# Designs tried in a protein design chat: VH-VL binders against Putative bifunctional riboflavin kinase/FMN adenylyltransferase (ribF). Part 2

Target 1, 179 residues: Putative bifunctional riboflavin kinase/FMN adenylyltransferase (ribF), of Geobacillus thermodenitrificans (a4it50)
Amino acid sequence: MKVHEANQGLTLPGSVVAIGAFDGVHQGHQAVLRQAVERSRQLGVESVAYTIDPPPRCRFQGSRMLTTLQEKLDRFAVLGLNHAVVAHFDERYAARRVDAFIRELTALNPREVIVGQDFRFGRNREGDVALLRRHFPVRIVQTVCCADGQRISSTRIRELIERGEWEQSTVLLGWPLSS

## First folded at step 1 (VH-VL)

Design c5 (framework fv_clesrovimab)
Fold by ESMFold2-Fast, scan of step 1:
Structure c5 (fold): chain C 179 residues (1-179), chain A 123 residues (1-123), chain B 107 residues (1-107)
Amino acid sequence: as target 1 above (179 residues)
Amino acid sequence: EVQLVESGGGLVRPGRSLRLSCTVSGFTFGDYAMSWVRQAPGKGLEWISFIRSKAYGGTTEYAASVKGRFTISRDDSKNIAYLQMNSLKTEDTAVYYCTRGAPYEWELLFDYWGQGTTVTVSS
Amino acid sequence: DIQMTQSPSSLSASVGDRVTITCRTSQGISSALAWYQQKPGKAPKLLIFDASSLESGVPSRFSGSGSGTVFTLTISSLQPEDFAAYYCQQFNSYPLTFGQGTRLEIK
């Protein structure tokens, strides 16, 4: 897997791009990323994980990252991604950063963009998906639930860790917890 | 108890400078974005300037009406935000409010406001 | 710049009335809208964010709705302390812009 900064101007003749913060690369994220790998093989193009670092909620005091950037990249490699693009963009500048975001994605020539049901670039997920659909074909990967029927999310995993529920958090992550 | 206290306003001649200060307490200042919003006498609200926390690079934004004349800054060690106002014009006359950006992704919303400080630009 | 137009600019109402204030934007802003209340001589107070989310400590008689270019603030049963100016604000893009305000006055 090759790692790129978003500002390096990676261009590809064709790709399948999975977009997300991917904090923890939990089982829900893995569904998105695996689908990108599978679709890229079907289409004969390269797979790309486009990740935001650090995850927006982890930039404030008291919010814990589930993985370091390097751990996240290692997990992308294990899942079979050909490329990782790391973006440090600010969704709070919607008018300014959205334009740069779309240009960066366009350079990758996506045959398909894959996002999870919880994908948010700005404040409105439905508006963000509509924006992407104006430029690219978008596939939304359905919600992943654990054995008890509850949705798997970074927020839920963080809450389990804060309560000392290490065993449950490890199950939802699908990777050994590093600390 | 969250408090924002503005100071530095007053009467000033056109073309002169003023520096407004906003001293905050009751929260971890360095974690929050700060903005200045003004209100001319009998008029509505106008957003003027914004500064991010250091974790986001401390980047700044300005309304076109003040760009190049006003500078927003912060001193996290002292819990103070500043607005340096240069080349003041009569249309800059307003009450200036210091505001805290709401937590997390809502930093462009203003969840706490100071009481305001009055700037009058007159010959 | 995104222009914000409130209607009405002023209205008179009685305690117990249901009141609706509308905010229209010149461009689509999804749900990126907030409502503020300002009492005479005081700083504004955040009431509603993300079009419909009630800020902590704000009475449940206040509600917001809308998306895209048309938004409404509703007060279901006016109380004496609700007579104030109300402002909408978009936070979708720079520069941040406010509506011109709506003055709510005793009938």
Scores: ipSAE 0.000, ipTM 0.481, lowest interface PAE 11.8, mean pLDDT 80

Design c6 (framework fv_clesrovimab)
Fold by ESMFold2-Fast, scan of step 1:
Structure c6 (fold): chain C 179 residues (1-179), chain A 119 residues (1-119), chain B 107 residues (1-107)
Amino acid sequence: as target 1 above (179 residues)
Amino acid sequence: EVQLVESGGGLVRPGRSLRLSCTVSGFTFGDYAMSWVRQAPGKGLEWISFIRSKAYGGTTEYAASVKGRFTISRDDSKNIAYLQMNSLKTEDTAVYYCTRDYWGYFDYWGQGTTVTVSS
Amino acid sequence: DIQMTQSPSSLSASVGDRVTITCRTSQDISNYLAWYQQKPGKAPKLLIFDASNLETGVPSRFSGSGSGTVFTLTISSLQPEDFAAYYCQQYDDLPYTFGQGTRLEIK
């Protein structure tokens, strides 16, 4: 796996790109990322994880991060991604227009873009899944639920950790927390 | 060998219409956005319009100076981009260049066609 | 609209000279800036895109630098064929806008 910074001009002849914050790379994220790897193999192109770091909530709202950037990248590599593109989320990145983001993605020549529901990008959150779909074939990944029917999310995992429920949080993450 | 060839320019009176054509070869036309850029005699460059590829929505945009008067279009089956120019004004006098638009910068240009709007 | 101002508007230089042209923008455009060369009676030709990337087939004596609101085009050792007008162009926002141009005369 090769790691690139956003805006460094990674250009590919074809790709499948998964986009998200991927905080914790929990089981829900793993479904998205594994789908990107499998689709890229079927299409004969490169797989790319486009990740925003730190996650927007952690940068502006002070929420706890579930993984460091390096831990996130290590988990992408384990899942079989060919490339990781890291977009450093700061005031300048948050202010970028939707067209700038679309140009970055276009250089990757996506055969398919994979995002979660409610994905937003660009200045004032003007860009959404519908706008992305105008530019690329987009697959929206359904919410992943655990065995009891509850949604798996970074927010829920943070709540479990804050309450000291490490066994449940480890199950939802799908990675060892510590031993 | 990429080639863009403009046609349809000429001398026209104010208030009249003119249609410019741009025939392209040497690349997959349908994959690229196309723009028109003009240059008045002895002046600099002015972007006036673009049209995205159909795969990316086929959307169009115009400079304020031509909005409502000019219409950009494309025929991917013929590899032709068009600029329909209505209600022409003397300040529309310029060389009009057809360009291949690579997300806002122009990597290939035609040789230009001259439009003169005069009484 | 984003306003583009080039300096100088014209200059004269000798073969072998290092020439620098500056482009200033009225607002931050990150690195979304291209440079073009236009020879008399000809269409413009792309030299540089994304502020610093040299277009294929452009001689290595041309280079671009800058980000945000101030950009420069440098010709490290001027050649006779470099007699031309040079234009910067932003593509961060619509409408796309060009600088007024810099006319370079080779002695």
Scores: ipSAE 0.007, ipTM 0.486, lowest interface PAE 14.2, mean pLDDT 81

Design c7 (framework fv_clesrovimab)
Fold by ESMFold2-Fast, scan of step 1:
Structure c7 (fold): chain C 179 residues (1-179), chain A 122 residues (1-122), chain B 107 residues (1-107)
Amino acid sequence: as target 1 above (179 residues)
Amino acid sequence: EVQLVESGGGLVRPGRSLRLSCTVSGFTFGDYAMSWVRQAPGKGLEWISFIRSKAYGGTTEYAASVKGRFTISRDDSKNIAYLQMNSLKTEDTAVYYCTRSYRGYYYGMDVWGQGTTVTVSS
Amino acid sequence: DIQMTQSPSSLSASVGDRVTITCRTSQGISSALAWYQQKPGKAPKLLIFDASSLESGVPSRFSGSGSGTVFTLTISSLQPEDFAAYYCQQFYSYPWTFGQGTRLEIK
């Protein structure tokens, strides 16, 4: 897997792009990322994980990250992604124009963009998926639940870790890694 | 009792090799990532290498100063972590500590060995 | 590499004093930071993990705070056994890096 900074201008003749913060690369994130790998294989194009780092809530609220950037990249590679594009979430990224984001994605020539059910860019929750859909075919992956029917999220996993519930947090993360 | 014990240090000439061992007891070794951290005489701490638990594929990371010369490995059946040090340089002179971390779950190395001294000199 | 700068590099204090050590990072690391204590001839000991969580068995007079690029270790009422070197460490990106250390000396 090749790693790129979002501002470097990666261009591809075709791709399937999964977008998210992917903190922890938990079971829910793995569903999104596996879809990107599977669809890229079916379409004969490159798979790309477009990740925001640090996760926005960690940048602004100081919440604990579930993985370092390097751990996140390692997990993308194990899942079979061809490329990772890292968008560093700082004052420059937070202030960037929507058209810069769309321009970066357009350079990847997405045949399909895959996002989780709760995808957001910036603060405009309702407009995020609609914005992407104006430019690219978008697939939304449904929320993943654990065996007890509760939603898997980075926030829930952090709460389990903070309570010392290591076994359950490991189950929700869904690692060990495939060799 | 949780304990890490390093061995294998000593005096060695530049260009030669040493293998350090870290024997672990008191916990399930296979569940933990392990690191080597060194400290040159009178200097601060320098992280050297890291090996993930089997659950995370047992993959490794290295500081640029040792990449290509040092190899970290582990034998979970014997509860031992190793650091194979090749092409040793005088600037590798340091106390080498074995540490454990719970990779992906918290940021801190909570158990350290006593250290083993490596002196690279002519 | 992420550069870690501790301030002060050395300080003198008396038993009972409130002591503060600061760690500054060359880029944001969220909460991916730990603090260690090292006494002469001994291995480092973990004090604080995840920037602000007190390690089991560490006295409550120790606390950590901060996020992003500025972190603080505080000892609320200094005891004789606290005279030691203190190090911060980041886990955000490889290579993992330590601050240069702060020596806490008897006044």
Scores: ipSAE 0.000, ipTM 0.499, lowest interface PAE 14.8, mean pLDDT 80

Design c8 (from c3 with heavy chain D101E L102G Y104S G105Y S106G G107Y S108D Y109A Y112I; framework fv_clesrovimab)
Fold by ESMFold2-Fast, scan of step 1:
Order: structure tokens, then C-alpha cells, then sequence
Structure c8 (fold): chain C 179 residues (1-179), chain A 123 residues (1-123), chain B 107 residues (1-107)
């Protein structure tokens, strides 16, 4: 897997792009990322994980990240992504114009953009999926739930860790917590 | 002393306009998002609008009940936030609170509140 | 809009009692929830943010818990100054919304 900075641009003749913060690369994120890999293989193009780092909630709300950037990138590579594009989230990124984001994605020539059901650009903004659909074909991956029917999220995993529920948090992550 | 002081409230007839001001002291005003929250007599709290910090260009968001009628703004050189209220309705009658948000981008809890200013819209 | 429902809408309690107020949301808001106290004729005061973090200067008898769609404010040992209205508020999505309030009254 090749790693790129969003601000330096990556140009591809065709791709399938998964977009998200991907903190922890938990089972829910893996569903999105695996679909991008499989879809790219079916279409004969490159797979790309477009990741926001640190996640907006961690940047503005003081929550701790579930993985370092390097651990996140290693997990993308294990899942079979060809490229990772890292968008560094800070106050400047949050304030940047939507057209810069669209321009960066357009350079990748997406045949399909893949997002989770709860996808939101920046800090949980309405219409983010509708905005993407104006420019690209978008596929939405359904929410992943654990065996008891509760959805899997980075926030829930952080809560389990805070409560000392080590085994449950490891199961929802799908990776060893201590790695 | 850290404080927010609202002014500009009063009695006004339906269809008219008022401008509320919120003068802040004791912190670096430009670094914070600011909100207006109102409370009708004997009722609960309703968020009306916020304006992001200087770093985010003072961009704004509004509740549907006031969108198109109210405008939030800020003057960082004077440490004042404003709420321009146009086309006032009787249901706009409330105490209006100026509040500071915990983060510069908005989407946060309100950690400092002013004492409120009363707006009564009645014929 | 995210609807916020508090229960109970009012309760009566005695000094020294443990009281619990619940806030339920119409959709998942993660931990983006605050609790406020409002005394008659006064502005609200922030007690808890991010569901469980105690604001500076707030007594330790106040605590918050919960995530997703169900949240709880607990006062472990009521003091006379705690008789007030309490509001929950979400900041996950616009518009920012409050619960209808809970009035805590002397029994």
C-alpha cells in the first residue's frame, strides 16, 4: 500500500474510494473498506482509503484515538487497500471549503465512492452523502451490529475501554487492543 | 471578571425588528463560537443560532423557526455578538440568552451564559 | 430534528436523597450531551458535558452517565440548593435541541 498526503494530490485513471475517519478500523469500518477492495477488484481499478486524521471528534472533543496513524495505515494494508490518502484534520481543515475536498476526490477519478450509513463530512454535517452524490456514484454500506443487535462504533469501543471491558472492546475492534 | 451582558430587548409590535447585543469580557472573544438560546415564559430552552470563531470565518447556523428572519453576527474588535431579529412574531416572545460554546467550531455545550434580555412581541 | 424526552417531568425529593433524571433521544447522539441546572429567574448553568464530564466548580455529587440514546443525571445526596429545573441538550446535529426539562421539588 502507498501512502499519500491529501494536500499534495494523488491522481489516478480510476479508483474506488472509501471515505471515513476510520478510528480503530473496527468491524464497521472494515465492512466499508473490504467493500472498496472487492469493488475495485471487480472494476479493475485501484482501491483508496481516504482517511481523516485525527478523527474530528477526537480533535475537537478531547477524546482519545483508538489507533495511531501508523496502526491505522497498517490495518488498511492488511485489508488490501492499494492507496491511503491522509487528510490531516485541524481547525484549517474543518474551515476549508467543500470545493477543495471535491477537487481532491475528483483527481482520483472515482468509479464509486463508498461510505458508511452514518457518514458525515467534518463534524457531523447534514447532506454530506447528498453532496457526494452530486459529483460521484456513491454506495452506502449498512450499519454493522454486534451479536446482541447494538451498533459498533468508535465511541462505544472507547466506553468499553473506559469501563475496563477489555475482551468486549477487542471483539468489536477485530484486532488485538495492545498492538 | 468573565461575563456576558445582553442588551436591546423590549416591547415591540409584530412584524417589526429588534437588534440584541452581547458584550463580553474576561476572555479572548474571537477564539470562541457564540450562541443565542431563548426561553418563552414558563417554557423550556430553545437554541436559535450560533456563529463560529474568527478562525472559522464567523460562519453561521440557524434553527428553522428563525431562519431567514434572524441574523447572528460578531464584531471581534469590540467583543460584541449581535442578533438582528426581523419580522418578529408573538411566538418570538422570550428571554434571550447569549452563550459561549466550549469549542471554536460550534456543536458544543454552552459553558458561559449571560443574564438574559427580555423580548416581548405584542400588539 | 433530534427529539429529547426527559423523565420524569417533575419529581419530589428530600434533602439527602439520591435522585436520577433520564434523557432519551430519538436517534443516536454518541456522547454529545450536556446537562444544565436552572434556578427561578436565573440563567442556566452547565453541570455536565460529553455525557459524563463534570464542569469545573460543579459539586461531585452530580454525575452523568449513558451514551447513544439513553442518558442519566444523578445527584447522589440532595442539598437544599439543588431544587431547580434540569435540562439535557444534544450537540451531535443541527438544530441543537434541549429536553423539555425536569422540575426537582421539595417533598
Amino acid sequence: as target 1 above (179 residues)
Amino acid sequence: EVQLVESGGGLVRPGRSLRLSCTVSGFTFGDYAMSWVRQAPGKGLEWISFIRSKAYGGTTEYAASVKGRFTISRDDSKNIAYLQMNSLKTEDTAVYYCTREGYSYGYDAFDIWGQGTTVTVSS
Amino acid sequence: DIQMTQSPSSLSASVGDRVTITCRTSQDISNYLAWYQQKPGKAPKLLIFDASNLETGVPSRFSGSGSGTVFTLTISSLQPEDFAAYYCQQYDNLPLTFGQGTRLEIK
Scores: ipSAE 0.000, ipTM 0.492, lowest interface PAE 13.4, mean pLDDT 82

Design c9 (framework fv_clesrovimab)
Fold by ESMFold2-Fast, scan of step 1:
Structure c9 (fold): chain C 179 residues (1-179), chain A 122 residues (1-122), chain B 107 residues (1-107)
Amino acid sequence: as target 1 above (179 residues)
Amino acid sequence: EVQLVESGGGLVRPGRSLRLSCTVSGFTFGDYAMSWVRQAPGKGLEWISFIRSKAYGGTTEYAASVKGRFTISRDDSKNIAYLQMNSLKTEDTAVYYCTRGPDYYDWYFDLWGQGTTVTVSS
Amino acid sequence: DIQMTQSPSSLSASVGDRVTITCRTSQDISNYLAWYQQKPGKAPKLLIFDASNLETGVPSRFSGSGSGTVFTLTISSLQPEDFAAYYCQQYDNLPLTFGQGTRLEIK
């Protein structure tokens, strides 16, 4: 897997791009990322994970991150991604025009963009799926629920970890917990 | 009609305080970051502070020249942004503009009020 | 802090002239640069963002170019209403900084 900064101008002749914060790369994220890998094989193009780091909620809301950036990249590699594009969600990235984001994606020549059902960047970006659909073919991966019917989310996993519920958090995360 | 209207400026002695207000109409105030930019008489523009929308944590940033003395805040229910200015210095004399932005992806200022004048003099 | 230097600081021109204003930055800011126009006694008005994108409602005689550390604002055929001060602003990093301004005066 090759790792790129978002602002470095990665250009590909064709790709399948999965977009998300991917904090923890939990079971729900894995569904999105595995779909991108499988779809890229079917289309004969490169797979790309486009990730925002730190996750927007952690940057602006002060929440705990479930993985370091390196742990996240390692998990992308295990899942079979060819490329990771890292958008550092600091003041500079937060201030970038939506047009700049679309231009970065366009350079990857996406045959398909894959996102989770609840994909959004934040309040000022409500309707992000509709925006992406104006420019690219978009596939939405359905929400992943655990055995009790509850949605798997980074927030829920973080809360379980904070309460010392290690067994339950490991099941939802799908990876061994790091020390 | 989209408007940003500043108020609260005036003549004040060094060491005193003023609070500026910016009343907003014509867009969804709570979805946007708001900023203050000032201009000393006959001089250029200086960014002073911004406050992010609550969706992005409502966090604040300040220029070094005012950090610790000025506080930016907002009341989304009233569509008002504030700048509380403490320990005023003669070099704070300027026209103070309320602006919209930086937005989530855009750190430029697309809407500006008419400005309110603050004169700090003994 | 990123320092912004405009040249010239002032210039005189006639209606119909092509006018060029340059903005130089102390470090690479990619294309994160805006241009503003300010008429005497008025608030600044956004003209250009992302170095070259014209704001809605701004006349097509205005254009911006450049990337990295050197940027240019061009007015292709100066009109009477264009006599004003012009400012560049970077938004690559905090603190947000402006150029010192260029005053455009009638000849």
Scores: ipSAE 0.005, ipTM 0.488, lowest interface PAE 11.9, mean pLDDT 81

Design g1 (framework fv_guselkumab)
Fold by ESMFold2-Fast, scan of step 1:
Formats: C-alpha cells, sequence, structure tokens
Structure g1 (fold): chain C 179 residues (1-179), chain A 120 residues (1-120), chain B 111 residues (1-111)
C-alpha cells in the first residue's frame, strides 16, 4: 500500500475510493473498506482509502482516538487497500470549501465512491452524499449493528472504553485495543 | 475579512425584556456556529450556549438552559441572545464568538462585547 | 465554580519564562479533550492564543506555546514582555456537562 497526503496531488486513471475518518477501523469501517477493495477488483482499477486524520470528533470534540494514524494505515493495508490518501484535519483543512475536496477526488478518477450512511464532509457538514452524487457514482454501505441491534460506532466504542468495558469494546472494534 | 459586530450597551431595570445582536460578515454565516460567553464584572468567562444558523440547532450550558434564548436570522447574518425578564445578576459583558465545530470547538473570532447593566 | 483550575495570578520579570497551568479531570482534559487558550488584554475582548493544545494562530509570537499531559495543560510564555500583562483562560470540553468549559483565569503581572 502506498500512502499519500491529500495535497500531494495523487492522480489515477481509475479508482474506487472509500471515504471516512475510520477511527479504529471498526467492523462498520471494515464493511466500507472491504467493499471498496472488492469493487476495485471487479472494475480492474485501484482501491483508495481517503481518510481524515485526526477524526473531526477527536479534533473538535476532544474524544480519544481509537488508533494512531500508523495503526489505521496498517489496518488499511491488512484489508487490501492499494492506496491511502491522508487529509490532515487541522484549522486550514476545516476551513476548506467542498470544491477543494471535489477537485482532489476528481484527480483520482473514481469509478465509484463508497461511504457509510452518516457521511458528511467539508466545512461545517456542508458536504454530504447528495453533493457527492452530483460528481461521482456513490454507493452507501448499510450501518453495521451488534447482536443487540445497536449500531457499531467509534463514539460507542470510546464510551465502552471510558467505562472500563474493554471486553465489549474489542468485540465491536474487531481488533485488539490500541494505546 | 471575518468580523462579528455586536449591538450597543444596554441599561435596563429588573423585569424588563432584552434582545442583543451579533452580526457576522466576511464569511459564510450559515457554515459556522455562533457561541455566547458571559463575563460578569471582574470575573472570568462563562460559556452560555451556541447556535448553528444554517438550521437553528441550539445547545445551552446547563447553567443557562431556560434562563436565555439564543436565536439567529440567517437572512441578515445575525445571531441573538434574549432575556424575557432581566435580573440584577444578569449585569455583565456578553460576547459572541465564532465556534469552529460545536460546543467543544475553539472560538477563532470574537465580537467586541455588549455591556448589559441591570439596576433599579 | 470553574471546572478547570488555574492559578489566580502569576508574575515574572521582563525576559523571564512563566508557565500557567490548567488542571482538569477525567471528564475533560483527562478524557483526551483538546485545550485552547485565550488572552484578554485590559478592556478588550478575548483573543485566541493557542488552539488544539499547541497550535498558534497567525500573528501569535512563538514565545507562546502550549502543552498537555494527563489531566493538565500548560501555557508557557518565554521572553516575557510588559505587553503580555493580561488575563489568560484555558478552555476544554466536558463530557459530563456535554458542553464547553473555561478555566477561572490567570492574571499575569510583569514586574
Amino acid sequence: as target 1 above (179 residues)
Amino acid sequence: EVQLVQSGAEVKKPGESLKISCKGSGYSFTSYWIGWVRQMPGKGLEWMGIIYPGDSDTRYSPSFQGQVTISADKSISTAYLQWSSLKASDTAMYYCARDYYDSSGYFDYWGQGTLVTVSS
Amino acid sequence: QSVLTQPPSVSGAPGQRVTISCTGSSSNIGAGYDVHWYQQLPGTAPKLLIYGNSNRPSGVPDRFSGSKSGTSASLAITGLQSEDEADYYCQSYDSSLSGSVFGGGTKLTVL
């Protein structure tokens, strides 16, 4: 897997791009990422994980990160991604317009963009699935739920860790807990 | 350039209503949260609440829930802080500030402040 | 009552280094939430000085730096100048209150 910064201008003749913060690369994220790998193989193009780091919730809500950037990248590689594009979420990035994001994605020549149901991007949640569909074919991956019918999310996993429920958090995460 | 301009100083009596304003310019007003911060004379900063003008999503500090109303009119890029019945303990400087994310973000631009004096 | 604890005052001579502490708990700084710092000069609105624990906005001198460890954060000012006399406030998020919290403020006096 090759790792690129968003501003380095990666261009591809065709791709399948999965987009998300992917904090922890939990089972819900794995569904999105694995579908990108499978679809890229079917279409004969390269797979890309476009990730925002640190996750916006961790940057602005101050929540603990479930993985370091390197651990996240290692998990992408295990899942079979060909490329990772890292968008550093800092003050400059948070202020970026949606059009800058669309330009970066356009350079990748996506045959399909894959996102989770709750996808938002761009300054103050202005970018969403409807906006992406104006520019690219978009596939939405269904929410992954645990046996109790509750959705699997980074927020829920952090809550379990904060309460000392490490056994349940590792089940939802699908990996050993990162320090 | 980004600017937040607040309404002028107010002198009121207990029991009176009041609505103060904060007008944003130089940026997309509906794309940022506006927070309100109180500073009583000689005291520190207290976060009161925030509003997202794009959809009027409003969140309050537990200490201020039910004490004030925060609102916004996106057509004129203005946020408001309102009291239905002022108390002497409301005497303070009130700041509006642009919040990057939501109640957990930082305030990157501040208004000049509105001094509210409530006396009999 | 302030949720984040700061010393009420700190002082130093010109050219010296001072540090201002901000002590939280497991529901805020200890939970990993970022700390931001504001400078309030006499008679003016607060100004963002440090965000995200250690980042400086454009126009803030590198004499100002922030750090965070465990349940606490610190603002360091090197090469202290008379113009640094101000009140300094830390800010974080508190999960038990589901909202933003400020420290009580520290008055810096340049002797």
Scores: ipSAE 0.006, ipTM 0.473, lowest interface PAE 14.8, mean pLDDT 80

Design g10 (framework fv_guselkumab)
Fold by ESMFold2-Fast, scan of step 1:
Structure g10 (fold): chain C 179 residues (1-179), chain A 117 residues (1-117), chain B 111 residues (1-111)
Amino acid sequence: as target 1 above (179 residues)
Amino acid sequence: EVQLVQSGAEVKKPGESLKISCKGSGYSFTSYWIGWVRQMPGKGLEWMGIIYPGDSDTRYSPSFQGQVTISADKSISTAYLQWSSLKASDTAMYYCARYSGYDFDYWGQGTLVTVSS
Amino acid sequence: QSVLTQPPSVSGAPGQRVTISCTGSSSNIGAGYDVHWYQQLPGTAPKLLIYGNSNRPSGVPDRFSGSKSGTSASLAITGLQSEDEADYYCQSYDSSLSGWVFGGGTKLTVL
């Protein structure tokens, strides 16, 4: 897998792009990323993980990261992604207009953009997916739930770790053997 | 495993230039911000600025903007703090620290800078 | 002065409990930014002691704890030991400065 910074301008003849913060690359994230890999194989194009790092809450509101950036990138590689694009989240990035984001995605020539069911980006969260759909075909991957029917999220996993619930947090992360 | 190793103590005269260093090892240097923190003798910690070595994105505290320059050379995993013209009031311990995306989780041992005539 | 206010000193006897306060404003702690604490032993670099208001890094004993309420945070140390003699600093993010801020530091003396 090749790693690029968003500001370096990766250009591809075609791609399938998964977008998210992907903190922990938990089972919910894996559903989005696996869909991108599988779709890219079907279409004969490159797979891309577009990740925001550090996750916005970790940058400005002090949530602990579930993985370092390098651990996240290693996990993308294990899942079979061809490229990772890292968008460094800071106050400058938070003030960024949506058109800069659309330009970066357009350079990748997406055949499909894949996001999780609860994907949000920017201040007007509910408008963001609609805007993406004006420019690209967007696929929303349904929420991954654990056996008890509750949603899997980075926030929930952080809370379990903070409470010392290691076994349950490991189940929700659910990594395939990477050897 | 993760280490930040800073350059040795400096004794300078007012008006001289100086560049001190902070070398990271045991992690991906370009994946983490490096901050600089000043501690004047007998005083507390003051954040000076921060740099992301992967793209050299640099931010300064208002008190230090224009007073110092922060830079990094990712080919040798080293960050720098530089003065064009030192003042006696720059006498302090200077720390570099890695920013995890949340807190400053690893710190260098410090570089003592003494500026006197 | 520092943007975050700490008492300059605190003292206690071995086995006692002490608390160190950290008072901010609406642009930092009051805005919801988390508070981190660092311990600086004499002659050494600071070390991360508490992150995210109340969490301990591996190797930090449970007699150190943190809390946050409104515009303030506290570090509590129970069962004081002589090796706890150090300076303690709180740290948060400040939106008006678009940067990180430290408290002025508190010197803990174990009597």
Scores: ipSAE 0.007, ipTM 0.480, lowest interface PAE 14.2, mean pLDDT 81

Design g11 (framework fv_guselkumab)
Fold by ESMFold2-Fast, scan of step 1:
Structure g11 (fold): chain C 179 residues (1-179), chain A 125 residues (1-125), chain B 111 residues (1-111)
Amino acid sequence: as target 1 above (179 residues)
Amino acid sequence: EVQLVQSGAEVKKPGESLKISCKGSGYSFTSYWIGWVRQMPGKGLEWMGIIYPGDSDTRYSPSFQGQVTISADKSISTAYLQWSSLKASDTAMYYCARVPEYYDSSGYYYGMDVWGQGTLVTVSS
Amino acid sequence: QSVLTQPPSVSGAPGQRVTISCTGSSSNIGAGYDVHWYQQLPGTAPKLLIYGNSNRPSGVPDRFSGSKSGTSASLAITGLQSEDEADYYCQSYDSSLSGSVFGGGTKLTVL
């Protein structure tokens, strides 16, 4: 897997792009990323994970990251991604308009963009799947739930870890808790 | 260091106009939302709306849409809350607060991490 | 008008534990939106006490803790002190209103 910074301008003749913060690369993230790998193979193009680091919650509120950036990249590689594009999250990125994000994605020539069901992008999450579909074909991956029917999320996993529920957190992550 | 300072108390009659202010300092004013919260005497907190000073993107609670105007002047790091015609029912403490934003699926707005001291508005005949 | 339901009052003696509940619905807490808690001392502006369900800002003692389950959240205060006497508010985001919503507030009395 090749790692690129978002501001360095990766261009591809065709791709399938999975987008997310992917903190922990938990089972919900794995569903999105595996779909991107499988779809890229079907279409004969490169797979790309577009990720934000640090995750916005960790940047603004000081929450614990579930993975270091290197651990996240290692997990993308295990899942079979060809490329990772890392967008460094800071105050300027947080204020970024929707159009700057669309331009970055356009350079990758996406044949398909793969996102989770409640995906948002741009300032205060104003960009959504409907806006992405104006520019690219979008595939929405269904929400992954635990055995109790609750959604799997990085926030929920952080809460379990803070309560000492490491066995449950490991199940939701789908990776060993310690790297 | 980071603070929001609001304008002083106001005593008004019904039908009068009013504009109160909230001045930020110690941070990048254009990089955070400013929210407005009402607290009626002896009552709880009520969300009014929010503005992003960097581009004046403004959102209102349905209860306050058309009742007030929220604005900001980024050149002086100040947000405003304005009434064209006050009513006795507008008597309340009004707070401004700083609101960080985020992109993950865990929520929409973060909590209000820095608050102004409040502006008491009294409207009586 | 409050969208989230809190008990109007709770009380405890110094050194005891109290809990304050915050009950929402499928459009806010039940939709997975974070819960934040504010402390309002008499005559002062609210102060952020807990953010993102369970995180404490710098300077907030670990006697204060937050949790969330299903459509509800709770604030726990252990080792109750007289200076904890205040109003406490929960807050979340509501997708049907496209904005923040507050609980009605809980007055904590330290006996």
Scores: ipSAE 0.007, ipTM 0.519, lowest interface PAE 9.5, mean pLDDT 81

